# Designs tried in a protein design chat: VH-VL binders against f9vpa4r286to426. Part 40

Target 1, 141 residues: f9vpa4r286to426
Amino acid sequence: VIEEIKNAERVIVIGAGTSYHAGLYFSIELNRLGINSLPVIASEYYNVRSKKGDLVFAISQSGETIDVLQGIRMMRNSGAKIISLTNVIESAIARESDYKIYMRAGPEIGVAATKTFTTQLASILFILSVLKKENLKKMEK
Key: E = the ipSAE of ESMFold2; O = the ipSAE of OpenDDE; V2 = 0.75 times the mean of E and O plus 0.25 times the DockQ between their complexes.

## First folded at step 17 (VH-VL; framework fv_zimberelimab)

Design n3 (at its last look DockQ between E and O 0.25; V2 from the best seeds 0.00; counts 0 for: pae E 9.3 > 2)
Fold by OpenDDE, look of step 17:
Structure n3 (fold): chain C 141 residues (1-141), chain A 123 residues (1-123), chain B 110 residues (1-110)
Amino acid sequence: as target 1 above (141 residues)
Amino acid sequence: QLQLQESGPGLVKPSETLTLTCTVSGGSISSGSYYWVWIRQPPGKGLEWIGSIYYSGSTYYNPSLKSRVTVSVDTSKNQFSLKLNSVAATDTALYYCARGYSYDEYRPWFDYWGQGTLVTVSS
Amino acid sequence: QSALTQPASVSGSPGQSITISCTGTSSDVGASNYVSWYQQHPGKAPELMIYEVSNRPSGVSDRFSGSKSGNTASLTISGLQAEDEADYYCSSYTSSYTWVFGGGTKLTVL
């Protein structure tokens, strides 16, 4: 996963609702690291033109969000690789991903998807921490 | 107006396979905002969730029935189906199909129900 | 899956308020706010009355309200009317990504 992110020409982060907001944060942080990233609201996936070399990072709690699923299918057909972050194991989005990350949050307790959002951020922060470490190693060489 | 209608044989012999179909009208089963569910109710008893299916084909089953249950979807016919193998008298029930709501969350409430179809298991 | 625990029956007079409890475990009712309530009249399909513990679908009377504390969800019906006589079922999402129903409560309006 980390190598895919590092080697991607562009990281397209796609999500809906709260997941989009998590993705937005992720995208911003990636750009801060010098990784070209584009956040995409899932409902507008058709406005994105992906190509080989792009990496799609799909965030969906259910793993069944239609716009996210349609988005990754479209982008995959253009040659993009797919990484998914989902809460439900073997969901449609997960099954159609090259790399699967599960947040393992269990059922959402809050109406505002607080638990899910928190676990999404935790996962994202972990990924970011690894990326930052890799950058530091590069600087030491 | 969305309508769900169950159809299938009202009588099934023990050890045979029960097959039911839910026909959806007034809306598309391909809508990603929803999932589709089978629920049954034995006469005079409570409700039991059997299984759920997304438009994507993703399925979820009641663990107590998982080994015998298959739910499928036919988007071309705007239908989804239930198969229950090796039926016994305990499978006699009113079988409902219903619609569940889901977007980014897999939410467990059902806002539209069919009228139900009675299936009796008897020799 | 074991059913959620509901009282077998409750009764009330017109105009009164009654509450139906739904007790589960930390793996279902206590695990999430995905608790729903259904009303079922004789010979009819269940109707969604409450979702996500306390939300009412459009068309449902504001006399119906829901709450949850710990592993117990509650349905309250205020201003009880004759038409409220029915069976009521609670439902919850589980930590195993399944659904479970309560055993049902028969509400009698005296």
Scores: ipSAE 0.235, ipTM 0.771, lowest interface PAE 2.8, mean pLDDT 91
Fold by ESMFold2, look of step 17:
Structure n3 (fold): chain C 141 residues (1-141), chain A 123 residues (1-123), chain B 110 residues (1-110)
Amino acid sequence: as target 1 above (141 residues)
Amino acid sequence: QLQLQESGPGLVKPSETLTLTCTVSGGSISSGSYYWVWIRQPPGKGLEWIGSIYYSGSTYYNPSLKSRVTVSVDTSKNQFSLKLNSVAATDTALYYCARGYSYDEYRPWFDYWGQGTLVTVSS
Amino acid sequence: QSALTQPASVSGSPGQSITISCTGTSSDVGASNYVSWYQQHPGKAPELMIYEVSNRPSGVSDRFSGSKSGNTASLTISGLQAEDEADYYCSSYTSSYTWVFGGGTKLTVL
């Protein structure tokens, strides 16, 4: 998944609601690392022109967010590859993705919206930490 | 024009399993825009959400019932079902099926309801 | 006990305005705008009256309005009519992709 992100011409990050906000953070940090990225509100997917070389990073805890699913279908048909970040391995979004990352939130009791957002951020931070480590290696060389 | 109809037994013995089926007409259960819901209401009391299911099989349950409840879908019959294990007198209620929207991660409301079916748990 | 607190009953005269409260916590009513209101006449299924705090679905009279302040949501019925006599339930999104309902409020039109 790391190599796909590093080699993409553009990383389109799509999500709805709180997942969009996690994706916005991810997109900002990718741009800081020199990786071209565009955050997209899922309900506005039709405003995005995608192409071969694009990588779509789709965020949906349930894997059933309809606007995300419709967005990845359109973008894949235009030649983009799809990475999904979900918590359900047999969900529609996961099944229609080329690469799959599964959140490991565990069975939390209490305010799930806050806990699921934290788990999304934790997954994103892990990906960013690996990218930062590889970027430092390149600068050293 | 969408219609939901509950079906199942009116009487269930304690410790047995309650099985209810909701038949959907005037619309497709296979749409990714909707999820399907079970809600109950004990006589003279308020409403309690039991659980929800998408056509893909993904489920969400009320934590207070999670250990005893299973919701399933049969897209070929345009139906979804509730199983509640180990019933007790406190499970006596009017059981409704309903439709919810999924336009944003499981925050929607229930826009269509069935008429409800009374289930009594008694020896 | 219900997760959301509603008064057990309220009453009003025809033509008056009445408000039903629904008090939750910062983890449900206070955490999101996914608060809904349902009307239930005796022997009938609940019907959606308000969604997302203040929105009316098609076919619901503009006499029904909703609002929220802090952890309390409110349903207001103006121009009270005899047919408004029913039970009213609030609901809110909460943690773990779950919903909770209020205990219900019996509205009596005098």
Scores: ipSAE 0.011, ipTM 0.517, lowest interface PAE 9.3, mean pLDDT 82
ESMFold2 (binder alone), look of step 17: mean pLDDT 89; pTM 0.921

Design n4 (at its last look DockQ between E and O 0.37; V2 from the best seeds 0.00; counts 0 for: pae E 10.7 > 2)
Fold by ESMFold2, look of step 17:
Structure n4 (fold): chain C 141 residues (1-141), chain A 123 residues (1-123), chain B 110 residues (1-110)
Amino acid sequence: as target 1 above (141 residues)
Amino acid sequence: QLQLQESGPGLVKPSETLTLTCTVSGGSISSGSYYWVWIRQPPGKGLEWIGSIYYSGSTYYNPSLKSRVTVSVDTSKNQFSLKLNSVAATDTALYYCARGYSYDEYRPWFDYWGQGTLVTVSS
Amino acid sequence: QSALTQPASVSGSPGQSITISCTGTSSDVGASNYVSWYQQHPGKAPELMIYEVSNRPSGVSDRFSGSKSGNTASLTISGLQAEDEADYYCSSYTSSYTYVFGGGTKLTVL
């Protein structure tokens, strides 16, 4: 997953609701690290032109968010690779992704919004911490 | 206008399998951030959630019924179905299909309901 | 499993206000703002009246209002009218990935 993010021409981060806000944070921090990134509100997926070399990072707690699913389908058809962050194994979004990150929680039904957001952020912070370590190695050279 | 219509047998014998189908019209089962739901109401009693399904086939069930229940979806027919195994008299109820929101999964309320179909388990 | 506790019946005269309580636990009503209220007339399906504790769907009269304090949610109907006579159910999402309904409250308009 880290290698795909580092080598992507652009990382498109797509999500709805609270997942969009987590994705916005991720995209901002990726740009700070020199990784070209574009945050996308899932309902506006049709405004994004994707191509080969793009990496789509899809955030959906349930793995069933329809606007996210439609967005990743369109972008994959244009040649982009798909990474998903979901909490439901064998969800539609997970099944249609090239790479899958699971929080290994049960179905999202029944969790508080703040706990869900914290879990998404924890995953994002871990990814960013690994990328920052690699960026530090680059700058030291 | 979106409408949900339950169909299936009104009478089922004990120990048999109850099968109900919900037909969605005036809208698409795959439209928007929605999931599809079965809820029942024994005569003169309260409401009980049975289970939910996303159009992709992902299911969620009431733990007290999980061992006997299966919910399925057929997006090409704009339908979803309930199968309840090994029915008993306590399964006599009005059975409703309904629509719920699945948008980020923090908004679990049911905004469209079918008219309900009475299923009696006897004999 | 536990159901949410509602009074079995309430009554009021036209023009009065009434309140229906819905008491749960810290694992359902107290855990989140995913509390809803449904109105059910005889022979009809339930209709959503209040979602997320206090929000009204389009078309629901502002005579209906909702609130929550601790583990108890409340539905208040002001200016009672004859057509408000119905059964009322609350529901809540739980921390165990389920939905629970209250036992229902029969509202009689005298």
Scores: ipSAE 0.006, ipTM 0.529, lowest interface PAE 10.7, mean pLDDT 81
Fold by OpenDDE, look of step 17:
Structure n4 (fold): chain C 141 residues (1-141), chain A 123 residues (1-123), chain B 110 residues (1-110)
Amino acid sequence: as target 1 above (141 residues)
Amino acid sequence: QLQLQESGPGLVKPSETLTLTCTVSGGSISSGSYYWVWIRQPPGKGLEWIGSIYYSGSTYYNPSLKSRVTVSVDTSKNQFSLKLNSVAATDTALYYCARGYSYDEYRPWFDYWGQGTLVTVSS
Amino acid sequence: QSALTQPASVSGSPGQSITISCTGTSSDVGASNYVSWYQQHPGKAPELMIYEVSNRPSGVSDRFSGSKSGNTASLTISGLQAEDEADYYCSSYTSSYTYVFGGGTKLTVL
């Protein structure tokens, strides 16, 4: 996963609702690291033109969000690789991903997606921490 | 107005396969905002969730029935179906199809129900 | 899956408020706010009355309200009316990504 992110020409982060907001944060942080990233609202997936070399990072709690699923299918057909972050194992989005990350948050305990959002951020922060460490290693060489 | 209607045989013999179909009208089964479920209710008893299916084809089953249950969808007919293998008397119930809401969250409530169809398992 | 625990029956007079409890475990009612309530009249399909513990679908009377504390969810019906006589079922999402229903409560309006 980390190598895919590092080697991607562009990281397209796609999500809906709360997941989009998590993705937005992720995208911003990736750009701060010098990784070209584009956040995409799932409902607007058709406005994005992906190509080989792109990496799609799909965030969906249910793993069944139709706009996200349609988005990753479209982008995959253009040659993009797919990484998914979902809460439900073997969901549609997960099954159609090259790399599967499960947040393992369990059922959402709030009316708002608080638990899953927090878990999404935790997962994203973990990924970011690893990326930052890799950058530091490059600086030491 | 969205309507769901169950159809299938009202009588099934023990050890045979129960097959039911839910026909959806007034809305598309291909909508990504929803998933579709089967629920049953034995006479005079409570409700039991059987299984769910998303437009994507993803299925989820009650663990107690998983080995015998198959849910499928036919978008061309705007229908989804239930198959229950190796039925016994305990499978006698009123079978409902219903619609569940889903967006980014797996929302476990059902806002539209069919009228139900009674299936009796008897020799 | 064991059913959620509901009282077998409750009763009230017109105009009164009654509460139906739904007790589960930390693996279902206590695990999430995905608790729903359904009303079922004789010979009819269940109707969604409450979702996510306390939300009402459009068309549902504001006399129906829901709450949750710990592993117990509650349905309150205020201003009880004759038409409220029905069976009521609670439902919850589980930690195993399944659904479980309560055993049902028969509400009698005296």
Scores: ipSAE 0.144, ipTM 0.742, lowest interface PAE 3.2, mean pLDDT 91
ESMFold2 (binder alone), look of step 17: mean pLDDT 90; pTM 0.927

Design n5 (at its last look DockQ between E and O 0.24; V2 from the best seeds 0.00; counts 0 for: pae O 4.4 > 2)
Fold by OpenDDE, look of step 17:
Structure n5 (fold): chain C 141 residues (1-141), chain A 123 residues (1-123), chain B 110 residues (1-110)
Amino acid sequence: as target 1 above (141 residues)
Amino acid sequence: QLQLQESGPGLVKPSETLTLTCTVSGGSISSGSYYWVWIRQPPGKGLEWIGSIYYSGSTYYNPSLKSRVTVSVDTSKNQFSLKLNSVAATDTALYYCARGYSYDEYRPWFDYWGQGTLVTVSS
Amino acid sequence: QSALTQPASVSGSPGQSITISCTGTSSDVGGSNYVSWYQQHPGKAPELMIYDVSKRPSGVSDRFSGSKSGNTASLTISGLQAEDEADYYCSSYTSSNTWVFGGGTKLTVL
C-alpha cells in the first residue's frame, strides 16, 4: 500500500459524506508530503479523468456506496490501481480493490459517522506516519 | 414494473434443508443501488429478517439463524436463493423475498416484495 | 435478535389521528435515521409506507407521516379511514450490521 502511494503519479481520494471529509484531510496531507493528490466527492466521480499511473484511494464505511463503487470501476477501467479503506470485510468495494484496508471500527449505523470517522482518521494518520518516515529515510541518504 | 416471486417446496421435513428461490423480473438484480433480502413471518406472528445479499455476493445474516442460513445470488438467472439447514417446526412461516435500497449505506426499507411462499415443516 | 418495541394494538375512530411508537436503542432506532414503516393487510405482503424516518414513497397517502425522537420512532396516521385497519411494522438498521423489525401493531378502526 505504501509503495503504491509513493509510486503513484496521482492519488485520487474518493469518498462520500463523512468519508469524503476524511479523504479531504488525507489528500491535503499527501500534497503536503509532495504527493500529488486529488480529493473527489463520490457523487461527482464522473467529472474525474483517471489514467494509468493513478492510484485511487477509496474510503467507504459500508464498502457498498454506489457512487464510490461506480467511481472506482470507471477509474480502474482507465488503468488506475485501487486501494480501499472500508469497515466491512468483503464488501463490494473491497472485493473490487487491488489492496484492501479494513478499519475494524465495528459496526456504524450513524449517517454522520463519528466512530467511523475517527477510525478513518486513525488509519489515514497511520499511513501518513509511515510515509513521513520513508521521506525521512530518503533525506538521510 | 419490478416483480419478485418466491418459489420452492411448501413442505419440508424436520432436520432437512429448506431451499427457496426468488426470481426477479422487470429489473436487473445486478444493480449497485439495491440489495436483496429474505424475510419470514410465522403464521399469526411478526416479521423476521433472515438475510441480505448484495449482487457482489456480500451477505448479512440474522445472528439467530446465521449458523443455518446461506443466501446466494445468481446474476445470470436474475435470482437469489435461501438455504436454511436443519429445519424445525419453528421454521414454519411465510417466506418473503424483497428489494432493499443501498445508495450510500444499507437502508432498512424494502420497496418491493414478493407475495410470499408458505413453508411448512412437518414430519 | 430482539425486535423493536411496538404497542400490540392501537385503535381510533374515523377521522381521528393515531400514533404508533417504535422504541429501540441507541444501537438501532436511536443510532441512525434509517427507520421504515410497513403496512400489512391480512393475506397481503407488507407495503412500505415510510422510509428514512419521515419520507413517503410515491403513491403513499400524505395522511401517513413519520418522526423520531431519541430511541423512539413514531408513525402518525391522520384522518383515519377504514382501509387503514392493518398491521404496522417498524424497521431499523442496527449497529451489528443487521436489520430488525418491530413486533408489529394491530390498528383497529372503530
Scores: ipSAE 0.029, ipTM 0.655, lowest interface PAE 4.4, mean pLDDT 91
Fold by ESMFold2, look of step 17:
Structure n5 (fold): chain C 141 residues (1-141), chain A 123 residues (1-123), chain B 110 residues (1-110)
Amino acid sequence: as target 1 above (141 residues)
Amino acid sequence: QLQLQESGPGLVKPSETLTLTCTVSGGSISSGSYYWVWIRQPPGKGLEWIGSIYYSGSTYYNPSLKSRVTVSVDTSKNQFSLKLNSVAATDTALYYCARGYSYDEYRPWFDYWGQGTLVTVSS
Amino acid sequence: QSALTQPASVSGSPGQSITISCTGTSSDVGGSNYVSWYQQHPGKAPELMIYDVSKRPSGVSDRFSGSKSGNTASLTISGLQAEDEADYYCSSYTSSNTWVFGGGTKLTVL
């Protein structure tokens, strides 16, 4: 997932309500790290033109938020790849994404790396911390 | 004035299939913001979540019932239904339909409930 | 049995405060901020009293409050009134879009 974020031409972060606010924070921090990012309110998905090379980071706790689901469907049809951040395996948003991050369990049952996160923000902070460590290594070189 | 009303048989024989329908009035079942739920309460006992269906068509079921339960929606009739296969005496309960909200703020609780319908499983 | 443990009954006199406990595990109450409480009068459907551990829906008296510590959630009713006599159920949402309920607590107002 880190490589997909680093290699994307643009990271579109989509969410509704409080998930949008978490996504806004993520987009701000991605831009500070030199990664082009656009935060999107899910209900406004139809105003966003996506293309091949875009990466969509979709945030939905239940994995069933309709505007997020409709947004990722449209953007995937335009050639974007989809990463989902959800709490639910086998949810609609997770099933329709190319890569899946689960806030509580992830794709592997019993793996300790995901047990320390219980919120969308905690998951975002973990991703950012890994990206910052990679950036620090580059600076030292 | 959203109202949910359960309907179906009051008596079902063991091993048969129980089918219940919830009719929604004063609102639309095809709204993407809501999910629809079946819950039951055996006589003198607590509540048990049976299953839910979301606008996407995704269904989620209580693991203890998953092999026997199906929840579906008929948007043309503004209804959703419960099908419980191979019923036994332990399936005797008050059956409720309910609504939840999961659009821009996840609300994993049920704000509108039907009156409930008693289903007795007996030969 | 139910995943969440509640006392079978509690009682209090009018004007007093009472607390109903709801104990689960780290995979439900302990790991979740989605604990709800329902009130059920005889012959009626349950009614939501508390959501998200401690929040009240509009129209619910501020005599009802909720809290959580570790794997135990609590419903507190202050200024107990005769109409509070009912069954009370806690519930917890899990990350799999599933729910568990407590076994229920009968509140008797003496």
Scores: ipSAE 0.298, ipTM 0.714, lowest interface PAE 4.2, mean pLDDT 84
ESMFold2 (binder alone), look of step 17: mean pLDDT 88; pTM 0.897

Design n6 (at its last look DockQ between E and O 0.21; V2 from the best seeds 0.00; counts 0 for: pae E 15.4 > 2, placed apart)
Fold by OpenDDE, look of step 17:
Structure n6 (fold): chain C 141 residues (1-141), chain A 123 residues (1-123), chain B 110 residues (1-110)
Amino acid sequence: as target 1 above (141 residues)
Amino acid sequence: QLQLQESGPGLVKPSETLTLTCTVSGGSISSGSYYWVWIRQPPGKGLEWIGSIYYSGSTYYNPSLKSRVTVSVDTSKNQFSLKLNSVAATDTALYYCARGYSYDQYRPWFDYWGQGTLVTVSS
Amino acid sequence: QSALTQPASVSGSPGQSITISCTGTSSDVGGSNYVSWYQQHPGKAPELMIYEVSNRPSGVSDRFSGSKSGNTASLTISGLQAEDEADYYCSSYTSSYTWVFGGGTKLTVL
């Protein structure tokens, strides 16, 4: 996963609702690291023109969000690789991903997806921490 | 107005396979905002969840029935189906199909129900 | 999959308020706010009355309300009416990504 992110020409982060906001944060942080990233609200996936070399990072709690699923299918057909972050094992989005990351957050307690959002951020922060470490190693060489 | 209608044989012999179909009208089963559910109710008893299916084909089953249950969806016909293998008398029940709500998470409430179809398992 | 625990029956007079409890575990009722309630009249399909512990669908009387504390969810019916006589079922999502129903409660309006 980390190598894919590092080697991607562009990281397209796609999500809906709360997951989109998590993705937005991720995208911003990636850009801060010098990784070209584009946040995409899932309902607007058709406005994105992806190509080989792109990496799609799909965030969906259920792994069944239709716009996210349709988005990754479209982008995959253009040659993009897919990494998914979902809470449900073997969900549609997960099954159609090259790399699968599971939140393992369990059922959401609140009406708002606070628990899943927190776990999404935790996962994202972990990924970012690894990327930052790799970047530091590069600077030391 | 969304309507769900169960259809299938009302009588099934023991050890045979029960097959039911739910026809959805007034809305598309291909909507990503919903998932589709089978629930049964033995005569004079409570409700039991059987299985759920998303338009994508993702399924969830009651663990007690998982080995015998298959739920499928046919988007072209706007239908989803239930198959229950190796039926016994205990599978006699009123079988409902229903719609669940989903938006980036499964919402475990069912806002639309069919009228139900009685299936009796008898030799 | 074990059913959620409901009282077998409750009764009340017209105008009174009654409460139906639904007790589960930390893996279902206590583990999420995904609790719903259904009303079922004889010979009819269940009707959604409450979702997400306390929300009412459009068309449902404001006499119906829901709450939850710990592993127990509650349905309260205020201003009891004859038409409220029915079976009531609670439901919850589980930590195993399944759905479970309560055993049902028969409400009698005296």
Scores: ipSAE 0.431, ipTM 0.817, lowest interface PAE 1.1, mean pLDDT 92
Fold by ESMFold2, look of step 17:
Structure n6 (fold): chain C 141 residues (1-141), chain A 123 residues (1-123), chain B 110 residues (1-110)
Amino acid sequence: as target 1 above (141 residues)
Amino acid sequence: QLQLQESGPGLVKPSETLTLTCTVSGGSISSGSYYWVWIRQPPGKGLEWIGSIYYSGSTYYNPSLKSRVTVSVDTSKNQFSLKLNSVAATDTALYYCARGYSYDQYRPWFDYWGQGTLVTVSS
Amino acid sequence: QSALTQPASVSGSPGQSITISCTGTSSDVGGSNYVSWYQQHPGKAPELMIYEVSNRPSGVSDRFSGSKSGNTASLTISGLQAEDEADYYCSSYTSSYTWVFGGGTKLTVL
């Protein structure tokens, strides 16, 4: 998954609601590491032109967010590869992605919106920490 | 326009198995956004949730009915079904199928309902 | 039996406002913002009136409003009309995707 992110011509990060905000943070940090990235609000997926060489990073804890699912279907049809960050094995988004990253959060009960966002950020921070470690390794060589 | 329609027998004998089918038209049952739901209403009484199924096959059941109930989907026919074993007179009710939707896709509300089909359990 | 408590009946005159309560526990109504309300006219299927405590679907009159305080959700109908006479059910869910309904409230317009 790390090598796909590093080698992509562009990383399109798609999410809805709070997942979009987590994706925006991820996209900003990717650009700081020299990886071209474009954050996309899922409901605006039809305004994004994708192509072969693009990597789509789809964020959906449920794996069932309809705007995200429709967006990744369109972009996959245009030649992009799909990586998903979800908490549900065999969800629609996970099943239709080329690469899958699973959060370890259980089903939410009560008012857990903050818990969901925190879990997404933790997953993103882990990915970023691995990318940063690999980037330092390249510099030392 | 999305429509749900229940079908099945109006009369079932005690101890037999009740099978009902809900046909979905004007929309896809295999959408990842929705749960497919069975709810019943005994005559003169309130609503009781029976069970729900996600198109992937994940099921959730009312604990009071769990030992006797099975719900299933057939995505090729755009249908989902209820099977209730060992029926008794207390299972006489209007049976509704419904669609469940929620913003976070885990805690649905029921935005489309069928018209209901009366099932009587009688010798 | 019902996991959520509603009054058996409420009544009001045309033009007035009435409120229907739905009381649960901290594990359902009190623990989440996922309460919905359904209207059922005699011989008809239920119809969604309110979702997520206070949101109206398109096509539902703004005379219908919802709120929650602690373990009690409320449906308020203002400007009461004869066609509002119906049964009203609240619904919420618990920690295991168990969906429960209130016992129902018969609204009579006098």
Scores: ipSAE 0.000, ipTM 0.497, lowest interface PAE 15.4, mean pLDDT 81
ESMFold2 (binder alone), look of step 17: mean pLDDT 88; pTM 0.912

